# Designs tried in a protein design chat: VH-VL binders against Protein phosphatase PHLPP-like protein (phlp-2). Part 17

Target 1, 227 residues: Protein phosphatase PHLPP-like protein (phlp-2), of Caenorhabditis elegans (q09564r761to987)
Amino acid sequence: QIGVSGSRGMKNKQCIRQVRVENTFGFIDGGSNSYMSSSICRFMTSYLKENVSMDIRSILLRCHCELGEEGERLGASVMIIRVHEKRLEIASTGTMSAAIARNQKLKMIINGRYEIDDDEYSRIREAHGFVDEENRINGVIGSSRQIGHFSTFPVVLPTHSYRNIQLNEQIEGLIVGNNMIWNMLSIDDLNSTFHNNRSPIVVAKKIQDQLQSYDYGGNSNILVLRR
Below, E stands for the ipSAE of ESMFold2; O stands for the ipSAE of OpenDDE; V2 stands for 0.75 times the mean of E and O plus 0.25 times the DockQ between their complexes.

## First folded at step 10 (VH-VL; framework fv_necitumumab)

Design f4 (from e5 with light chain N93K; at its last look DockQ between E and O 0.04; V2 from the best seeds 0.00; counts 0 for: pae E 15.8 > 2, placed apart)
Fold by ESMFold2, look of step 10:
Structure f4 (fold): chain C 227 residues (1-227), chain A 122 residues (1-122), chain B 107 residues (1-107)
Amino acid sequence: as target 1 above (227 residues)
Amino acid sequence: QVQLQESGPGLVKPSQTLSLTCTVSGGSISSGDYYWSWIRQPPGKGLEWIGYIYYSGSTEYNPSLKSRVTMSVDTSKNQFSLKVNSVTAADTAVYYCARDYYDYGDYAFDIWGQGTLVTVSS
Amino acid sequence: EIVMTQSPATLSLSPGERATLSCRASQDVYSYLAWYQQKPGQAPRLLIYDASDRATGIPARFSGSGSGTDFTLTISSLEPEDFAVYYCQQRSKWPFTFGGGTKAEIK
């Protein structure tokens, strides 16, 4: 069962988009650029329909490689989820997070609330980039791992996180969203919402309503997958 | 409110270049949230998307027209333009400029200019 | 390219009647479909985007439905101002193609 909810917030246009082709789901966050998210959305939809069995990690890299001139300066966060009968795959780069509901508990399995550790600082400096006092890459970019940003190569890399999760009777579902959902709402609140509501559509809408009650004015997008 | 207005000659001779300009008022063409398109409609017929341009100058054209069309943007004048080379009678149409407004899951042309008829004849 | 086929070509109805306009895509376009209304001598006006979402200022009597290859625009009770030409447009794959139109005429 799948529930989706999204909002432009106070922006005129949604910069976070979703794709679904058969058992494969995509989330694309273009930051403040809606062209980037829509371009990737259209490519991913077309590519998946012709290559439905392609490895989701390869699809993610292909999204990076197929960016046009806008990819020189701009980037995007991408998460791809494929649901099989007995397992679930997630590939992600950028700032999006996913949490799995298991044993009546919600646990984050991909954390897009990115922090730059000493090793990453060293890598960035060796690549002739810098991190400013606000933890932005080259003064502008909010993540050192994201698709696009070709002009910064090799400062920003499209390196992905990957998870392959065996589905057993204790796995109840999944929540995916952009980083602001996880910044504004506690894991306990999200867990309570997931487990107190039967419908994934209701779960997604309630999370969206909670986010709006904190006066969040940006884009948001939530996917809830429930067995 | 944002408004779009087409301008250009109403009559063009065969084999010449058709040039049109769209002026954006009440908003900025430099917004990263919008794309700017040209669409045409032959008299009494349907609509054909020609292409779009982003304020950075990035473009995408309908493959059927790609060899003959170019678009440009002038952010200082808040304008974008269309050129169609080597026109024939088949290029006679009302030409619209439009804003491509993205919403959740897809985007669509939410603001259109009033249209300008371009006739190709000798 | 994706061919969009609209039916019927002409719909002759009286004010107050329910109108149903059909749009079929030659391949799966998911929900990436828009509907426009065009009155004589005017530019098209956006009615519906993403298959079912009404654009700002569009009356509730207009509704869109469908996904995949089959889409419907419904006008629950026709008003005199609704007699116009209606176009669908797929936005799944470049180039973004329009249907041939359905003309709603007063009977």
Scores: ipSAE 0.000, ipTM 0.426, lowest interface PAE 15.8, mean pLDDT 81
Fold by OpenDDE, look of step 10:
Structure f4 (fold): chain C 227 residues (1-227), chain A 122 residues (1-122), chain B 107 residues (1-107)
Amino acid sequence: as target 1 above (227 residues)
Amino acid sequence: QVQLQESGPGLVKPSQTLSLTCTVSGGSISSGDYYWSWIRQPPGKGLEWIGYIYYSGSTEYNPSLKSRVTMSVDTSKNQFSLKVNSVTAADTAVYYCARDYYDYGDYAFDIWGQGTLVTVSS
Amino acid sequence: EIVMTQSPATLSLSPGERATLSCRASQDVYSYLAWYQQKPGQAPRLLIYDASDRATGIPARFSGSGSGTDFTLTISSLEPEDFAVYYCQQRSKWPFTFGGGTKAEIK
């Protein structure tokens, strides 16, 4: 069962988009650029349809390579999820996060709330980039791990995290969302919402409502998978 | 049941390359569920993660050893290998290969080889 | 890298007693922590993963707890075969690092 919720908030454009092709789900967060998210979404959709069996990590890299001139100054966070009968694969770059529900608990399996550690900071600096006081790369970019941003190479790289999780009967579902979901809502709150509602659609909507209740006016996108 | 076994020379001269192979039996190395890892333990000391390799050839090395370490995988032989270049006495250790698996978002070394002692000596 | 500190270095107990081993991380590692047991001349054996989940075949007397920076391995009642060195390992940030180990020895 699948539940999806998205909101532009007070923004004029939707910069976070979802793709679904068969058992593969894609999340694209273009930050403040709706054209980037749209472009990647279109590409990913087409590419997935034509390459259904391709490794999701390769697909993610392909998204990066196919950005062309658009990718010179723009980038995005991308998460690809493939659901198999007995396993779950996730490839993710950027700021999106995912949590798996098991035995009435949520566990973060992809944490897109990446803190720039000393090593990454050094890497960025060596690449002649900088991190501002708000942890933005070169004062503008939300993450040093994203697709695109070719002009900053090698400051921003499409470094991704990969998870391959075995599914059993104890797995109840999955929650995926952009960074603000996880910044504004605690894992306990999300856990409560997930387990107190049977419908993933309702779960997704309630999460969205909770964000709004905190006067969040930005873009949000939520995917809930429930077994 | 899946078993891992290390093999290679027990003695390596300084500045030479340490080369070890891990043979997997009872299961296929070509599984997307596992990361095949090397860990070492100097005599009387703790454990150090060297790195891992995926069946596809994707690798991650400990930064402390990255410049000297290379891993490879041979799916046809159901083996993966470790090379450490320019060895010194500090590389003397019991070397373990291990299977690393994901479970509900986390992973751990659930299967280990018996380990093989490699001594670096002139 | 994340530094893992285990205490005590040595724990002397008798069979039947409760053992409490501590592991501290230099930074938040969430629940990404594993415990291993190593007997002399043997490879380490996985005991606990994800801070509190027992690996397959591990007796119930072994339990893990904690999150963030402080973790505990508890052996409710020590068996003779439990006297060994125990290592914690954080798996939150690469490179994954081990603690220095706690030796559980027979009193």
Scores: ipSAE 0.025, ipTM 0.565, lowest interface PAE 4.3, mean pLDDT 91
ESMFold2 (binder alone), look of step 10: mean pLDDT 91; pTM 0.936

Design f5 (from e5 with light chain D50G; at its last look DockQ between E and O 0.05; V2 from the best seeds 0.00; counts 0 for: pae O 6.9 > 2, placed apart)
Fold by OpenDDE, look of step 10:
Structure f5 (fold): chain C 227 residues (1-227), chain A 122 residues (1-122), chain B 107 residues (1-107)
Amino acid sequence: as target 1 above (227 residues)
Amino acid sequence: QVQLQESGPGLVKPSQTLSLTCTVSGGSISSGDYYWSWIRQPPGKGLEWIGYIYYSGSTEYNPSLKSRVTMSVDTSKNQFSLKVNSVTAADTAVYYCARDYYDYGDYAFDIWGQGTLVTVSS
Amino acid sequence: EIVMTQSPATLSLSPGERATLSCRASQDVYSYLAWYQQKPGQAPRLLIYGASDRATGIPARFSGSGSGTDFTLTISSLEPEDFAVYYCQQRSNWPFTFGGGTKAEIK
């Protein structure tokens, strides 16, 4: 069962988009750029249709390679989810996060709120980049791990996290969302919303509503998968 | 099913190097999901994590042993190895290799070898 | 390093009884805690991960609870095969450290 919710908030552009092709879901967060999200969404959709069985990690890299000239100064966070009968695969780069519901608890399995550790900081510096006081790369980029941003190479890299999780009876579902979902809502609140509602559509909607209740005026996008 | 098996000498002299190999069967060591680990247990005592190695060769060692420990991986043989230099009686233990499914601390050592006793004695 | 303290050191019970094992961390480890069972002459076996999730093949009588610094492993009804040493392990900070173990022995 699938539930989806999204909002532009007070913005006039949609910078976060979803793709679905069969059992594969894609999330694209272009940050403040709707062109990037749209372009990647279009590419991913067509590419997935033609390459349904391709490794999702390879698909993610393909998205990076196909950005063209726009990728010189623009980038995006990309998450790809493939749901099998007994396995859940996720490949993710950037700031998006995913939590799996197990035994009446939500557990983060992909954390896009990546903290720049000493090694990453050193790597960025050696690449002649910098991190500002708001943890932005070169003062403008949300993550050092994104597709695109070719002009910053090797400051920003399409480094991805990969999960291959066995599905068992303890797993109840999955919540995916852009970074602001997780920044503004506690995991306990999300857990409560997930487990107090059977319909993933309702869960997604309530999460969206809760986000709005905090006067969030930006883009949001939520995917809820429920067993 | 994935199985791990430790191999190496059961006796090592003081000041020498302890060397063990873990052979993985039933699955590939070249997986991004796992950190291949060594754990030891002195006789009658608890467990101590020695360190882990990723299939790419990336390692992390217990700070208490870092200066004496080296791990390596051979993907062609589906093996990973442990070396402990300058051993003393304190290094006498059952040594286990294990598969660590690490997901931001959510997982743990889900598959273990049977362990191999290594005694440090003159 | 984070110090893990298990109590009691030894737990003497009879089959069918409820067993409660405690594990305390010297600092907050959130839910990053695993429980292992070890029988004499055998390697440890994973029971619980993420403080409360049972590993594959682990009977329902085993349950984990807790967060932060205090954790509990519960065996609702002890089976003869459950008499063993149990270890907790924090997975929050490197090095990942184990508790000293609790020996569940038959009364």
Scores: ipSAE 0.020, ipTM 0.534, lowest interface PAE 6.9, mean pLDDT 91
Fold by ESMFold2, look of step 10:
Structure f5 (fold): chain C 227 residues (1-227), chain A 122 residues (1-122), chain B 107 residues (1-107)
Amino acid sequence: as target 1 above (227 residues)
Amino acid sequence: QVQLQESGPGLVKPSQTLSLTCTVSGGSISSGDYYWSWIRQPPGKGLEWIGYIYYSGSTEYNPSLKSRVTMSVDTSKNQFSLKVNSVTAADTAVYYCARDYYDYGDYAFDIWGQGTLVTVSS
Amino acid sequence: EIVMTQSPATLSLSPGERATLSCRASQDVYSYLAWYQQKPGQAPRLLIYGASDRATGIPARFSGSGSGTDFTLTISSLEPEDFAVYYCQQRSNWPFTFGGGTKAEIK
């Protein structure tokens, strides 16, 4: 079961989009750029329909390679999820997070809230980039790992995170969303919403409603998968 | 604390079935936090993962052995078992049972049995 | 199947020396790597998981590093009890494959 909720907030265009082809789900966050998210969404949909069994890591890299000239200065966060009978694959680059529900508890398994350890800080410095006091790359970029931003190479890289999770009967589902959802709502709030509601559609809508109760005017997009 | 102990025959004839049991003590096999695995090591050689079983009976096997292996779990006895059919001399090895702490793939085999040598010979 | 290659096959050192053991994966295994120690006649013992995290009860002289395809186990000052065979194991995709081992022996 799948529940999806999204909102432009106060923006004119939706910059966060989702795709589904068969057992594969894509999530694209273009930041403030609706063209980027729309372009990647169309490419991913078409590519998956032609290549439904392609490795999700290869699909993610292909999204990077197909950005064209707009990818010089612009980038996007992309998360691809593939649900198999006995396992769950997630490949992600950028600022979206995923939390898995097991045994009445949510745990973050992909953390899109970018944190720079000493090794990554050193890498960025060696590449002639910098990290400001707000953890932004070169003052504007929210992650050192995103697709696009070709002009910053090798400061921002399309390197991805990957999870291959065994699905046993203790795993109840997962929540995916852009980083503002995780900034505005605690893991405990999300956990309560997930476990107090049977329907993933209701869970997604309640998370959206909670976000709206703050003065959050940006885009949001929430996916809930439930077994 | 938690301990694992292998048991079974030390000698098996070619083409027969190798059967081993691992007994878990000091803890419960029914925990959803763990997978229960068999690993083997031919004398003087490296380690080969055979497969795992979850307490519900769900299994995964190494593709190289999948056609010949089955695993089972008996939660009432706190045991899990391995069968390897149609054995040859190549199946001679020390067989270990091990506990895999499941942390979404982020961990490893944290508890091992002492191992039991199984020799395949006429 | 992901092939794990360990080097050197044998490392001859004296107590007190620093040991560096290498493990290379045939494809990206991210940080999903474990290290085990095995003494003669004994079962393997978990040392490191997640490429760099020390298992409970493992002395601080053991450390792991690396990501992607290249990984290192370091023993900062060898003790007599550290002379054993060391195995790496990738846990990115099943079958979870082990390296061929590095034997640390007394010079």
Scores: ipSAE 0.340, ipTM 0.757, lowest interface PAE 4.6, mean pLDDT 85
ESMFold2 (binder alone), look of step 10: mean pLDDT 92; pTM 0.938

## First folded at step 11 (VH-VL; framework fv_necitumumab)

Design g1 (from d3 with heavy chain S58D, light chain D53N N93D; at its last look DockQ between E and O 0.69; V2 from the best seeds 0.00; counts 0 for: pae O 4.1 > 2)
Fold by ESMFold2, look of step 11:
Structure g1 (fold): chain C 227 residues (1-227), chain A 122 residues (1-122), chain B 107 residues (1-107)
Amino acid sequence: as target 1 above (227 residues)
Amino acid sequence: QVQLQESGPGLVKPSQTLSLTCTVSGGSISSGDYYWSWIRQPPGKGLEWIGYIYYSGDTEYNPSLKSRVTMSVDTSKNQFSLKVNSVTAADTAVYYCARDYYDYGDYAFDIWGQGTLVTVSS
Amino acid sequence: EIVMTQSPATLSLSPGERATLSCRASQDVYSYLAWYQQKPGQAPRLLIYDASNRATGIPARFSGSGSGTDFTLTISSLEPEDFAVYYCQQRSDWPYTFGGGTKAEIK
């Protein structure tokens, strides 16, 4: 019922990781730091093997709590997906997005694109942080909602988004990726790629090929699930 | 206009099975866009979600009732049904059927039946 | 199971006043919260979905706010037809659960 495929970017491979333990999938983007992604990958893999039924939201928070010294100044984006027989759970913090394919259409259900609305700007200001002209937190941080960044607390918070979605017969699949994919490609283009190709591996590769045509050299991480 | 109507016996004896049917009119139950639920309201108390059924027959039940509850769908009659086994006085309630538009969890029960009182008494 | 707690149990106000109804969840339900109105002898009517979105045909005087565990239904200026029982419902996880209700009645 489940097909899994992924395509990792051509550069900085060590900073983005994928994890799978049984029906649970993890996506980790450490930005420019491979220690963050490797550390979280090891913890998540080990923890899931011993705690296969643990709530994915608790796992996400424990990823935050288990960061060591590097977590003071560094952070990571983490998305955890659990596929049950009749439902789909997604918990996410950071800058990754997920879209569901249903009835020949893709719809984004987790939007990780960074945008600071007035309420979040006010919260950051009240926490004694600032947002620069390039929408970076304290001049350097790309998201106000990520794990890590302990030294900024409570400016950057590890709070997560969560979806618990009925997995009915109309759902065709899911595309997950870091923000570069969604910044460079339209939902319509991704929808076409998904529906014109039966193999999730081919879909993931074709998306990667499209990114490469834009002279994109950074990290990308794509997972495609199909029914 | 889509409408929902509950039907079934208003009086059920203890230990028997409560059986209710919801008839959908002005629309089709055979749609992937909707989930169909039963909700009950005991006298003087609030609302309790019993479960839902999808047109394929897929169900999810409230764990507090799961051992005693079954739901079914009959697409040819445009109906879905609820059975509650081994009833007691605690199962006395107004029973509602309701429609839930599937928007990946972002919606709610937008159409309700009128409700039917079921009394469990000797 | 997620417990939804509504306060106050009864709200006595005059027409034209602002009503503020509170709903608290025992754990994070994000934005997945609905509000319903129920009059005696009638089925509930959907007012608000996804914490803050008005359902079709609901007057602008009804508004929902909040996220996480604390939610508010506001009726900016009560009309005579607004005196009813109001229920919140979380939809974050199964079982879907309702609050105990707030009865809005004329003072």
Scores: ipSAE 0.579, ipTM 0.839, lowest interface PAE 2.4, mean pLDDT 87
Fold by OpenDDE, look of step 11:
Structure g1 (fold): chain C 227 residues (1-227), chain A 122 residues (1-122), chain B 107 residues (1-107)
Amino acid sequence: as target 1 above (227 residues)
Amino acid sequence: QVQLQESGPGLVKPSQTLSLTCTVSGGSISSGDYYWSWIRQPPGKGLEWIGYIYYSGDTEYNPSLKSRVTMSVDTSKNQFSLKVNSVTAADTAVYYCARDYYDYGDYAFDIWGQGTLVTVSS
Amino acid sequence: EIVMTQSPATLSLSPGERATLSCRASQDVYSYLAWYQQKPGQAPRLLIYDASNRATGIPARFSGSGSGTDFTLTISSLEPEDFAVYYCQQRSDWPYTFGGGTKAEIK
């Protein structure tokens, strides 16, 4: 079962988009750029339809390579999820996060709130980039791990995280969302919402409502998968 | 402390069925955190994964052995078992049962039995 | 299946020396890699999981590194009890597969 919820908040444009092709889900966060998210969404949709069996990591990289001229100065966070009968695959770059529900508990499996460690700092500096006080790359970019931003190479790289999780009877579901969801809502809050509601649609909506209750006025996008 | 112990005949004739049991002590087999596995090692050779069984009965087998391998679990006895049909000399090996600790990607065979040698000979 | 290749097959060193063992995967296995130690007549013992995490009770002299296709097990200073066979194992895809092993022997 699938539930989705999205909101533009007080913004004029939706910069976070989702794709679904069969058992593959795409999550695209273009940050502040709606065109980028839309473009990637269209590409990914078409590409997935034509390449259903392709490795999701390869698909993610393909998204990066196909950005064209727009990718010079723009970028995005991309998460691809493929659900198999006995396993769950996730490839993710950027700021999106995912948590798996198991035995009445949520556990973060992809953390898009990447903390820049000493090695990453060194890498960025060696590439002649910098991290500002708000943890933005070169004062503008939300993550040093994103697709696009070709002009910053090699400051921003499409480095991705990959998870291959075995599904068993104890797995209850999955929550995916952009970074602000996880910044504003605790894992305990999300856990409560997930387990107190049977419908993933309701779960997604309630999470959205909770964000609004905290006066969040930005873009949000939530995907809930439930067994 | 969780311990695993293999048991079964050390000698099996060709074309017969190899049957082994792993007894788990110091902990319950009925845990969602573990995939109970069998691994074998021919004398002087490397390790080969045979398969695993979950406490619910879910199984995954090595494709190279899938047609001949069956695993079962008995939660009441805190045991899981391996059967290999139509054995040949190539099936001579030390057989290990192991606990496969799985924590959403952070996992490995963290506990092993001592292993039991099974020789296929006429 | 994913083929794991270990090198060297044999490593001859003296106590106190640094040991570097290599493991290569035929395809990207990410960080889904474990290292095991096996002494003669004993079952394998888990050393490293998820490419770089030491298992419980494993001395600090053991460390794992790498991701993707290339992995390394390092023993900073060999102790007499460290002379054994070491196996890497990929856990990225079915079936699980092991390397051929590296035998660390006394020079």
Scores: ipSAE 0.052, ipTM 0.674, lowest interface PAE 4.1, mean pLDDT 91
ESMFold2 (binder alone), look of step 11: mean pLDDT 92; pTM 0.946

